# Ledger of designs, part 31: VHH binders against Profilin-1 (pfn-1)

Target 1, 132 residues: Profilin-1 (pfn-1), of Caenorhabditis elegans (q9xw16)
Amino acid sequence: MSGWNAYIDTMTAAAPSIKRCAIVGAADGSVWARTEADNVFKASEEELKTFVALFNDVTQVPAKGADIEGVHYVVPRTEESLIFGKKENTGFFAVKTKSAVLIAVYEGPNEVAAQVRKAVESMQTYLNNAGY

## First folded at step 18 (VHH)

Design wi2 (from wg70 with F110M)
Fold by OpenDDE, look of step 18:
Structure wi2 (fold): chain B 132 residues (1-132), chain A 123 residues (1-123)
Amino acid sequence: as target 1 above (132 residues)
Amino acid sequence: QVQLQESGGGLVQPGGSLRLSCAASGFTFSTYDMYWVRQAPEKGLEWVSTISYTGSNTYYKDSVKGRFTVSRDNAKNTLYLQMNSLKPEDAAQYYCAKWYDLLTGSFGEMDSRGQGTQVTVSS
């Protein structure tokens, strides 16, 4: 198991309502680690390349939404290093670090979403402090 | 007012079992992932287990895998931790919480936990 896989395990343990998650390169969307087995994160390379590029101008993302794993999500708003979306009882949180994008797809109510966000942002902070 | 009340702790011999309970009130328990966290003497807080809001997903600290089982009854607003094959190193104050930061080892600003219940394992 790579070091990045350990962070996947940490995020899923921190927010068990995460269904799938990945750590990808911020520059090109290359997958560094992802959930596997019955919870495989299935976003394509091209999709991830497009997704991480959204962070170049997050202000435009609410107008067009975001696609992950072939699913289109409505993006209510964005922050400089945070993109989140919703679709019915599901959603995603994506945060950008110095060199990576962390993506977590979850299922659950708003209260769970808040917990997922905190878990992802905690990882964001940790990785930023570590230089990643 | 958010309230979490742990119970079920006690003194057991190595190899013994305990079942902890956490009674929740003051919030919609069924919509929150829940955590078990413990603190042993002279040690920091350490994560023990997490369970999703529906109970469908569970995660455990490696050292307790196969011995501990987290569960919940959303109709009763209660979180459980079945602890089997207890070891001396399991002795700690056990807390249930709405949030715990596995990276910082803290409850953070979302500190919502009970007073804890003491688990002692001794021959």
Scores: ipSAE 0.905, ipTM 0.945, lowest interface PAE 0.5, mean pLDDT 95
Fold by ESMFold2, fold request of step 19:
Structure wi2 (fold): chain B 132 residues (1-132), chain A 123 residues (1-123)
Amino acid sequence: as target 1 above (132 residues)
Amino acid sequence: QVQLQESGGGLVQPGGSLRLSCAASGFTFSTYDMYWVRQAPEKGLEWVSTISYTGSNTYYKDSVKGRFTVSRDNAKNTLYLQMNSLKPEDAAQYYCAKWYDLLTGSFGEMDSRGQGTQVTVSS
């Protein structure tokens, strides 16, 4: 919790248009860290378990969309370890590492979305290199 | 092509103040989060502050919190850094940037930052 919270702080400082984010276990969606207080990431354990399972076959996700925090997103794009969800002027990027899924919910235009993607992918690489 | 021009640097005494400006062109400034990064002589890059595209969210390196204030004027395509209570350790070349990777310590693309403005803090 202590060490993992520092990664949440790094993500929000790296991409300040991230509104909420979390690091969850890739196997079960258990919350390792999340934004708290005024920006609490409010996804339920049941929802997170369903969400991380999307990475078992990302090719099926564009047809279904994805739910997080009780919000349904269209998923116009996936890659082997990345899911991009979009709803109006908000969206999320979720990336999978060896052990975790990073979820960042943002608000802003496409240019901001690209910055958020860069931040989450940089953290993905960092955690993978550290063995997570 | 992205153009970022920093200005407002100079020589100040410890405890003094400076306001840096960064004029942006060649991209839609109001749709990008923006960054201030500094580099002291013979040192690596050091993140200073980040501001969201609306200006509503700001973040600071711990050592400058309470002394520095980042702001932006999207109508003028300008980013600002108000620096108060300056210390010798704040002396550096200050860059404004369209991107900075806090984990790798890098600007990324070749056109992500300006040429910088020098801040010197000494007697």
Scores: ipSAE 0.786, ipTM 0.897, lowest interface PAE 0.9, mean pLDDT 92
Fold by OpenDDE, fold request of step 19:
Structure wi2 (fold): chain B 132 residues (1-132), chain A 123 residues (1-123)
Amino acid sequence: as target 1 above (132 residues)
Amino acid sequence: QVQLQESGGGLVQPGGSLRLSCAASGFTFSTYDMYWVRQAPEKGLEWVSTISYTGSNTYYKDSVKGRFTVSRDNAKNTLYLQMNSLKPEDAAQYYCAKWYDLLTGSFGEMDSRGQGTQVTVSS
């Protein structure tokens, strides 16, 4: 579990406009690692359990949106292993790996969002290749 | 077209200081997180620092923490890297970029960085 913190650090360094992020179990939403200190990722286990289940059928997510940390986001885009939510100048990218879901909440314009997506997807690829 | 131009490099003695600048044009600088990356002789590209589009969040490579400070002036479309207490191992070509993949060690696009500025540290 401690090793997963390194991935949090890498992801936040890769995209400094990430406000909070977490790595959770894809099966149950259990938190493996998360940002802490001034940027604590605050989603509850119950919320995360519901959230990761969205990947069972992402096609339905745009219609209903998604909730993270008690905040409701519209979902303009989904892919098989990606959920993009946005709310005003904030948003999140969630990507699914073999065993995990990476969630990054960001603040900034669309250009920044694109950078955040790149960072999260890069991590996704890395973890998948590593077997996670 | 996107243009990034680094400057401020030079020769300094160990313990010296340099301030690098990166002039940006051809894109909305103020809406992009920016990166400093360096390449030392006979080494690959390595990430140095990242700064958020507003400048509110900064991150550094462990080896430069406490010595380097990244900042930006969005009104001037300029990125900065204040380098203090320079060490010989800091000698490298320094690049500013719109993107750098910390996991793959690549810029992704050729036009996402400048030509670089050379930093040499020698007694």
Scores: ipSAE 0.912, ipTM 0.950, lowest interface PAE 0.5, mean pLDDT 95
Fold by ESMFold2, look of step 18:
Structure wi2 (fold): chain B 132 residues (1-132), chain A 123 residues (1-123)
Amino acid sequence: as target 1 above (132 residues)
Amino acid sequence: QVQLQESGGGLVQPGGSLRLSCAASGFTFSTYDMYWVRQAPEKGLEWVSTISYTGSNTYYKDSVKGRFTVSRDNAKNTLYLQMNSLKPEDAAQYYCAKWYDLLTGSFGEMDSRGQGTQVTVSS
């Protein structure tokens, strides 16, 4: 493996209840890598541009929620570089690095959500340390 | 408290098979993704396989793909690893875990894994 696709493979192997994930540019939402084939991450260019802009002020996000892949999520909480969205038994974690936003859409109970969060935060730290 | 107990290791010849079991207690097993990790003598930890909480999604290190099969029985709180076509390089202490960080190569908290079971492959 080389390139950004290897990071997608690592995230899905690290947290197998991730259904779809992507690495997108923090400035413009451009897709650097994503899950493909049967699990295509299908957010539009316009949706991703809007989504990554949420990190400009995460404190505003809980009041309005967030949309990804045409699905509206309630955002119960945010942290300095993290947005957690929830809808029924599905949810997402998104984390911001220096240059990118990592998005992981998962399905499962709260215990699985905690494991997914650990996986995306570990990748966030790894990419930040690598200068991304 | 949280307990993970591996079993089923042993001595086998190259090409042989073993089935590892991991008995879980003290937590709700069916709501956790689970991990198999191994450590060869005097070597670092190496991720082997991951399985989702339902068992629907499985992932394998490339060198074991096609030879190893991870599975779980949530009714019995048990995780399994079927190991076929064993090679000398598969010899290791095998751990089951509630968490393993593929990027840092660590279990995190000690209660995240069991004591391990030894797999030895003779030549």
Scores: ipSAE 0.790, ipTM 0.900, lowest interface PAE 0.8, mean pLDDT 92
Fold by OpenDDE, fold request of step 19:
Structure wi2 (fold): chain B 132 residues (1-132), chain A 123 residues (1-123)
Amino acid sequence: as target 1 above (132 residues)
Amino acid sequence: QVQLQESGGGLVQPGGSLRLSCAASGFTFSTYDMYWVRQAPEKGLEWVSTISYTGSNTYYKDSVKGRFTVSRDNAKNTLYLQMNSLKPEDAAQYYCAKWYDLLTGSFGEMDSRGQGTQVTVSS
């Protein structure tokens, strides 16, 4: 298991309503780690390349939404290092670190979404402090 | 008013079993992932287990895997922790919570926990 897989395990344990998640390179969308087995994160390389590029100009993302794993999400708003989307009772949180993008796809009500966000942002802070 | 009340702790011998309960009120229990956290003497807070809001997904600290089982009854607003094959190192004050940060070892702004229930394991 790579070191990045451990972060996937920690993030999913921290927020068990995360269905799938991945850590990818911020520069090119290359997958560093992802959930596997029966909850494989299935975004393609091309899709991830496009997705991480959204962080180059987050201001335009709410107008067009974001696609993850072939699913289109409405993006209510963005922050400099945060893109989040919603689709019915599902959604995603994507946060950018110094060198990575963390993507977590979740299912659940708003209260659960808040917990997922907190977990992802906690990981973001941790990785940033670690230099990643 | 949010309330969490843990119960079921006690004194058991090594290898014994306990079943902890957490009665929740004052919030929509069924819409929260829930956590079990413990604190042993002279140690910090330690994550034990997490369960999704539906109960369909569970996670455990490595040291308790295969011995502890987290479950919930949303109709009864109750969280459970079945603890089997207890070890002395499991002795701690056990808390249920609406949030716990596994990275910082803290409950954070979303924290709500009870007074805890004491688990003692001794021969």
Scores: ipSAE 0.912, ipTM 0.951, lowest interface PAE 0.5, mean pLDDT 95
Fold by ESMFold2, last read:
Structure wi2 (fold): chain B 132 residues (1-132), chain A 123 residues (1-123)
Amino acid sequence: as target 1 above (132 residues)
Amino acid sequence: QVQLQESGGGLVQPGGSLRLSCAASGFTFSTYDMYWVRQAPEKGLEWVSTISYTGSNTYYKDSVKGRFTVSRDNAKNTLYLQMNSLKPEDAAQYYCAKWYDLLTGSFGEMDSRGQGTQVTVSS
């Protein structure tokens, strides 16, 4: 969906410490849009399918962790529609909407992580209100 | 308490330049992404620019790209906005912020921004 690229641009402008991000289908992990060029979001079809399925029961994720872009993250926190992954000075926030999963990979301190979460949750609310 | 204090506004002719500063205190400035936002009387809040906590990533509203430059000096806890080729449309109160929601067009929490500095562009 070509219109989805505008949401990627909005996310990176809203939280400039996001290194890579993507919008993928909640049912199958199909990529609707992703960061491109020097910051290509590089997750395989199989990895994304497995990743979005984590939202089927987020309470099990902290015990297992999560993989995205070939990187294994510890998951110290989940909520019904949010997974937070952490590895060293990097991390991700993923949120589920009605139709999609938004994934943002960032680098930076906890203060930056909180700003990234706010940006991702704002987009989650926006898309849910729009029926997505 | 978190404090953000903008300065450097004033009256300038079209085509002129101004440099805005934002002095930060009461928080660890170097660990936050920062935002410039403006508000003209006839318009609501309008995002201008965003800069990452290291200063390595910068983003601009399309209408100011190429004319405005955001920067920061983490040793001085100061955020800057260099404004060149100013137009009447740039006249506004300019705010420095710790957060701005690009989708809702709001600062969210109290104390997320300063009091602003006025930029007036008039011949």
Scores: ipSAE 0.793, ipTM 0.900, lowest interface PAE 0.8, mean pLDDT 92
Fold by ESMFold2, last read:
Structure wi2 (fold): chain B 132 residues (1-132), chain A 123 residues (1-123)
Amino acid sequence: as target 1 above (132 residues)
Amino acid sequence: QVQLQESGGGLVQPGGSLRLSCAASGFTFSTYDMYWVRQAPEKGLEWVSTISYTGSNTYYKDSVKGRFTVSRDNAKNTLYLQMNSLKPEDAAQYYCAKWYDLLTGSFGEMDSRGQGTQVTVSS
């Protein structure tokens, strides 16, 4: 249990269609905080290490897609510090800060996806401004 | 254009109840998560509650949890806030919103909220 759990609570309250989310270390994918209990964010350390390394060259990600929680996503869009993955009615947004990667897995239509993106980008900016 | 119209505010004594409504139009209400936010005179914006687009997930500010219930009727394009056991500290202008940034304390876009409805709680 870490002080980072409050940020998980803020993310789920800010974008209630997020099903699972996590904050992981940008260098190694180590879990700093995640949704727990009935909504456990289930990704192995091997998976997370591979996942955060995608940010080393986001331009290669659309061609490969991305895997998290054992699910393969098509990646229609990346930006320097953002990866958007989509599979059917579900998707994820992942954003990189100086020290961390924020991962939010959601379910819902494109309008909800846009709200989820706004929530994760706001947190990204907040953490970067705080030095994380 | 996006329209949000809050109603149901009024004057109530401590311990009383009110039900706020928010009529939505100009967008597909059933595909958006929705927010209740309030502002007391000369104070900043304060998040109250959030509800997912299906209504299945709800979240509340700690001080209102157990007293307030957010709900929605997607067939009627209406968002609700049932407020029970009202306290003087709940007195505020209540806004229904299509977006609210919990970290910056801002609606962000001009069309993200309605004009509000006033709740007054007096001894």
Scores: ipSAE 0.774, ipTM 0.895, lowest interface PAE 0.9, mean pLDDT 92

Design wi2 (from wg70 with F110M)
Fold by OpenDDE, last read:
Structure wi2 (fold): chain B 132 residues (1-132), chain A 123 residues (1-123)
Amino acid sequence: as target 1 above (132 residues)
Amino acid sequence: QVQLQESGGGLVQPGGSLRLSCAASGFTFSTYDMYWVRQAPEKGLEWVSTISYTGSNTYYKDSVKGRFTVSRDNAKNTLYLQMNSLKPEDAAQYYCAKWYDLLTGSFGEMDSRGQGTQVTVSS
């Protein structure tokens, strides 16, 4: 799955206010690639397994929020293939592709969040078109 | 109205240096990640560099790493690109922008860029 690291690099270059991000299996939350070094994506596989399962019924997520890397986020709303959360000046965007979930944790104002979302959704579209 | 104005381009010999500036107005510059993109004759748009809204994170195209440095002064609403050890293949029209899609090679609906500044590298 080393080829997936290239997508991590592209995503972080596309939205430099992403602090950490990961590409995980939509079925089981297994990590395919993640940011490392100074920006290690720290979510455990058990946590990720629980997280990706949220996409089975996204309508329930706003009521309970979502946890990533041990941090609880408020989820204002969801879409069929999109879960996003906020906490103070941080947040995350998670999008589901055919076989993967892309998770990007960011820090910054709403304008930056909009850029991060655009980057993540662009990657979502690219991977879907590629069959992933 | 969003305004971005690039400057600092010119003609230099291979190995020379240029410092590009991008003056921003009409939006809260300090709350946006910013991008440098270039387009050479008969070539498509090419991503060069990105910088986070605080300037704490920077990313570069592989071919310019070690030679180009992106920075910003949010108090002056200005984005910079220091270009050292310039090569003929760096010759292009350089644009600063509020967004660039690295996957599609386009500015997209968030397209806010200037008219660009021309960089020519020739002996």
Scores: ipSAE 0.918, ipTM 0.954, lowest interface PAE 0.5, mean pLDDT 95
Fold by ESMFold2, fold request of step 19:
Structure wi2 (fold): chain B 132 residues (1-132), chain A 123 residues (1-123)
Amino acid sequence: as target 1 above (132 residues)
Amino acid sequence: QVQLQESGGGLVQPGGSLRLSCAASGFTFSTYDMYWVRQAPEKGLEWVSTISYTGSNTYYKDSVKGRFTVSRDNAKNTLYLQMNSLKPEDAAQYYCAKWYDLLTGSFGEMDSRGQGTQVTVSS
């Protein structure tokens, strides 16, 4: 499990406008790793359980939006394994792998959002290829 | 058309210092996170440092932490890398980039980086 913190470090280094991120179990939202200290990812176990369940039917998410860390986001679009949430100049990308959901909360313009998406999708591919 | 032009490389003795600059044009520099990447002779690409679009978040490869400082001046469209306490293992071609994938070790787009500037550390 200590190796999962290295993935958090890789995500923040790859996309430095990520403010907080986490890797959680896809089945139950259990936290495998997250940003800590001054940038703690604050979502509760209950909230994460609800959040990962959104991937059971992503087609319903745009109508309702999504909540993480007690913040409500508009969800302009989803893909089979990706949810994009937006609120003002902040947003999140969440992607599902075989075993996990990667959540990255960022702040910045659309150009930064595109860089965050590329980093998150690269990690998604990496974990899927590794069997996670 | 993205243009990135690195400068400031040269020959330095171990323990010396250099300051690299990267002049950016052809894109809105202030809305992109930016990257420093290096390549030693006969080796692959190696990530060095990343800086957020505002300059507020910086990250470094472990072996350069405390010795290198990345910064940017968005009014001048310029990215910087201050390199102190240089070691022979720091010798490389240094690139600034608009994108670098830390997992695949690639720039992705051909216009995502400059031509580089050479740093040589020699006794």
Scores: ipSAE 0.784, ipTM 0.898, lowest interface PAE 0.8, mean pLDDT 92
Fold by ESMFold2, last read:
Parts: structure tokens; C-alpha cells; sequence
Structure wi2 (fold): chain B 132 residues (1-132), chain A 123 residues (1-123)
């Protein structure tokens, strides 16, 4: 298991309602680490390449939504380096660092969503400070 | 008005057991993931365990896995930590929290924790 897998372990422990998550390259969507085994993050390489490109202009994303793991999410909110997608009781937070995009797919109420956002933003800051 | 009150700490011999409780009020307990965190006198905060809002997902620091069990009773707004096979290195103030940042090692500015309950392990 790569050193990046430790960051996956940290995210799932930090926000236990995360169902699946991944760290992918910001330029090409290549998978650096992801949840595996019974909770495999199932996005294809083609899908991830399209997904990370959304960060090239986040202002366009709310109008068209976002797809990950073959699921379409409405995107009610974006920020300069964050995309929030929602479908029923599930959603995702994705944040961009200098080199990576962190994606966390969760299930739960809005209170859990806020905790998931805090976990991914903390990791975003950590990776940026480390040069990633 | 968020309030978390830990209890169940005390003095126990090595190999003994304690069950910690955390009574929650002032927020909707059943919609939050919850955290156990501890601090020994000369050490920083140390994450112990995390449990999802339903109780279905649990995570543990490696050194306590197999000895500690986190659980919750959402009908009673109570979080629990069953601690078995206690070791001297488990002695600490134990906190129940609504959030803990595993990367910075701190409780967040918007999160609350209780006052803690002391666990002492000695012969």
C-alpha cells in the first residue's frame, strides 16, 4: 500500500460517514489512492479526467452538475477550490490542492455533510502546506 | 448551549475495565458523527475512536483496537467507550467531542467537547 493510502485512512477515520473517497491527480484524474475492498471507489479513469477538469472553471458546474462513480449529482454550491454535489441522502465534497483533487462520497444528514466538509478541507490545507 | 458530559472514569488496575459515558444535550445527537479523544499530562491530544451518526461505522487508533469498543444509543443521546485490558499508557483525561481534526490534532473552533473524565491505571 502506497504512502497516499494513509491519507485515505485518515479521512475515513476523521469523518466516518464517508462511504468512499479518493485522492486523484488534479491534471489528469489519475488515482493516487482510494478506498478499496468492500468500499471500493468505483470511478473510471475517463470519468475522473472529466471530473477534475470541472475545477478549470467552477462557476460552470452548478448549471450542469457533476458525475462521479456513474452517479449524477446536482451541484448547489461551488467555491474557488471546492465542489459540493448532492443526490437525495448522499453527496460528495471535492477539493482541489496544488497537485490533487480530494473526493469524499458520504451518506447522511446535513450535519454529517458539514463534518465531511471539515475533514476534506483540513486535508486540503495539509496537502497544500506540504507542497501537493 | 451544546453540552457534552463525560463520566465513568476512575482508578483501575492494569488489565481492568472501565466504561465511559458521554451525555449529549443542546443539539441533535443522532445526526452527528462523534469522537473520543484523550490527553495524558505531558502529551498532546490523541485521537482514540470515531463512530458514525448511526453507529454503523467505527474506527480506532491502532493501539486500542481490539481492547476498546465505541458505541452509541441515539434514543438516550449517549456515547459510550468500553475500555478493556487497560494498560498504564491508557491513563489520560478522556474527552467526548462533536468534532476532532486528526491532522491538526485539535478540536475545531465550531466544535465542542466536554470537560473530560480521568482514567488512571496503576497497581
Amino acid sequence: as target 1 above (132 residues)
Amino acid sequence: QVQLQESGGGLVQPGGSLRLSCAASGFTFSTYDMYWVRQAPEKGLEWVSTISYTGSNTYYKDSVKGRFTVSRDNAKNTLYLQMNSLKPEDAAQYYCAKWYDLLTGSFGEMDSRGQGTQVTVSS
Scores: ipSAE 0.795, ipTM 0.895, lowest interface PAE 0.8, mean pLDDT 92
Fold by OpenDDE, fold request of step 19:
Parts: C-alpha cells; structure tokens; sequence
Structure wi2 (fold): chain B 132 residues (1-132), chain A 123 residues (1-123)
C-alpha cells in the first residue's frame, strides 16, 4: 500500500493536470493506492470492478463508453492495454500493466491530455519492467 | 519552431536567492504543463518542479520544497522559478521544458527544452 503511494505521487508530479488517479488490481479492481484528501479518487469498489473488466474486451468499450467516479465518458477508441475517455474539458487515461490498472483523471486541453498520456504510459512501462 | 530560453542564473552565496525565467515561443504555452529540470556537473538530469497549465497545481522535488516556487504568466508566455535559501547542492544547469519523463529522466524530443541557465552557489 505505502509503496504504491509513491507511484501515485510520481504520476501526479509527472502530469500536474491529473486531478485524481488510482492504481488498482487488474483482476478485481481493488484499490492499491489513490490520490487522497481534496483530490480523493472516489470510484467505488463495484465501479472499479466493472471498469477493470473492460480490459477483457476493449473492442466493445467505444460502443458503450466508460464510467469513472460516477461520470460517464465517451471512449473514442481503445488499444489492447489502453482505454481513454473524454467529457468536455476532462478525460481519463487507463492503462493496464501485468497486474494493475492505472487510472488518471485529468482536466485540460488536448495538449495537456497528451502529457497525461505520456506520464501514464511511462508509468505503465516502468511497472511492467518491474514485474507489476 | 518551438523555442524555450532560460535566464536568470548566476553566482550566489549559500542562503542567497535567484529568480529564473523561461521565455516560450512557437507553441501554445498556456496549454502545456511545464517543467524545471537541472543537471549538475558529472550528474544526471534531475527533476525540480512541475506546474499545471493554469498554474493551479505545483509539485516539487523534496529537497527544494519550501525553498523553491514555480509560477507562470501565460499572458507573457513565461515560466518562473524563484529559488530561495540556495545551497551548494543546488548548483546546476537549469532547464525549462514542456515535457520531462520523471521515470526515464529524459526530455524525449529535442525541442522540448532550452539551452539552460547556469546556477552556481559558492561562498
């Protein structure tokens, strides 16, 4: 738990337009770490369970979108280990590692979104290389 | 063409202060999160601070917290780093960037940073 908080801190420092983020178990959506306090990641256990299951068949996600923290996002497209969504000036990036799903909710224009994606994908690569 | 130009570096005594500036052009500065990164001689790149595109969120390396303050003026396309209570270990070439990978310690694209400004701290 405490070790995973460091990765939360790193992601938020790497992309400061991330409003909230979490690291959850890919198998069951259990929360390993998340932003806290005023920026607490608020997704419920059931919601996260449903969300991580989207990675079982990402091809279906654009048709139905994705929900995070009670907010519905349009999902333009997906990749094998990447789901991203948009809602007005907000969005999310979710990437799957060997054992985890990283979820980052951001606010900002497309240029900021691109930076957030880079940060999340960098973390994805790092964790994969570390065996997580 | 993307351009970033750092300035404000110099020689100061321990405990002194400097204010770095970064002039940005060739891209929409106001829509990018920005970064300060430094490199001391014979050392690798080191992340210093990040600021969101609106300036509402700031993050700092632990060793500079309470001493350094990052800010920005989007109307002037300028990024700032106020450095107080400077220490010898703060001596480095300081770079501003529109991207820095904190995990790999790299800027990625060649046009993502400026030429840097030198900060020296010595009694």
Amino acid sequence: as target 1 above (132 residues)
Amino acid sequence: QVQLQESGGGLVQPGGSLRLSCAASGFTFSTYDMYWVRQAPEKGLEWVSTISYTGSNTYYKDSVKGRFTVSRDNAKNTLYLQMNSLKPEDAAQYYCAKWYDLLTGSFGEMDSRGQGTQVTVSS
Scores: ipSAE 0.919, ipTM 0.954, lowest interface PAE 0.5, mean pLDDT 95
Fold by OpenDDE, last read:
Structure wi2 (fold): chain B 132 residues (1-132), chain A 123 residues (1-123)
Amino acid sequence: as target 1 above (132 residues)
Amino acid sequence: QVQLQESGGGLVQPGGSLRLSCAASGFTFSTYDMYWVRQAPEKGLEWVSTISYTGSNTYYKDSVKGRFTVSRDNAKNTLYLQMNSLKPEDAAQYYCAKWYDLLTGSFGEMDSRGQGTQVTVSS
């Protein structure tokens, strides 16, 4: 298996409570790969463009939250290359690499969220090391 | 403290079946995605399967798809791996874990896995 789809498969296997995920261009939010079939990541191009732009100034994100797939999430805090949100028993983790943004939407308790974060951050590290 | 204890391993002939169990304690098993990982002699750790905390989503290594089935009983704090049509290349020490990094091939925290159970496949 090769290509960006392979990374999607790896992330979902690494954290099976990920409901949907995508790899998008950090510059423009273009979709490079995403979950398909019953778990299609459905964020629009415009939404993703707006979302990836949040990484230009993550400091303001907690105040306004973040939208993914038409769902508004509360963002408790941010890091330079990490934005995460929560909504009831769901949430998302978004990490920025050199050229991409990885977005994983999950459902489950905090323990599961922690696992999802590990998976996404592991992928972040891997891709960064690979030059992406 | 976190405890994971694998069992059910043994010696089988090619084409045989085994059912592995993993008894969990010391943490809220039902709120964790769980993993099966194996290590064959002179080989590195190899991811086998992952199952979501509810059991609704399962993932498998390509080489075991259609032959292995991961499941869980949250009421019993037990993880299972049904292994059918076993092949010699399936022989390994099998571990259950509450975390495994598929990219780095590591368990992370030292208490994230059990002692393992040995699976041997030979005619």
Scores: ipSAE 0.920, ipTM 0.955, lowest interface PAE 0.5, mean pLDDT 96

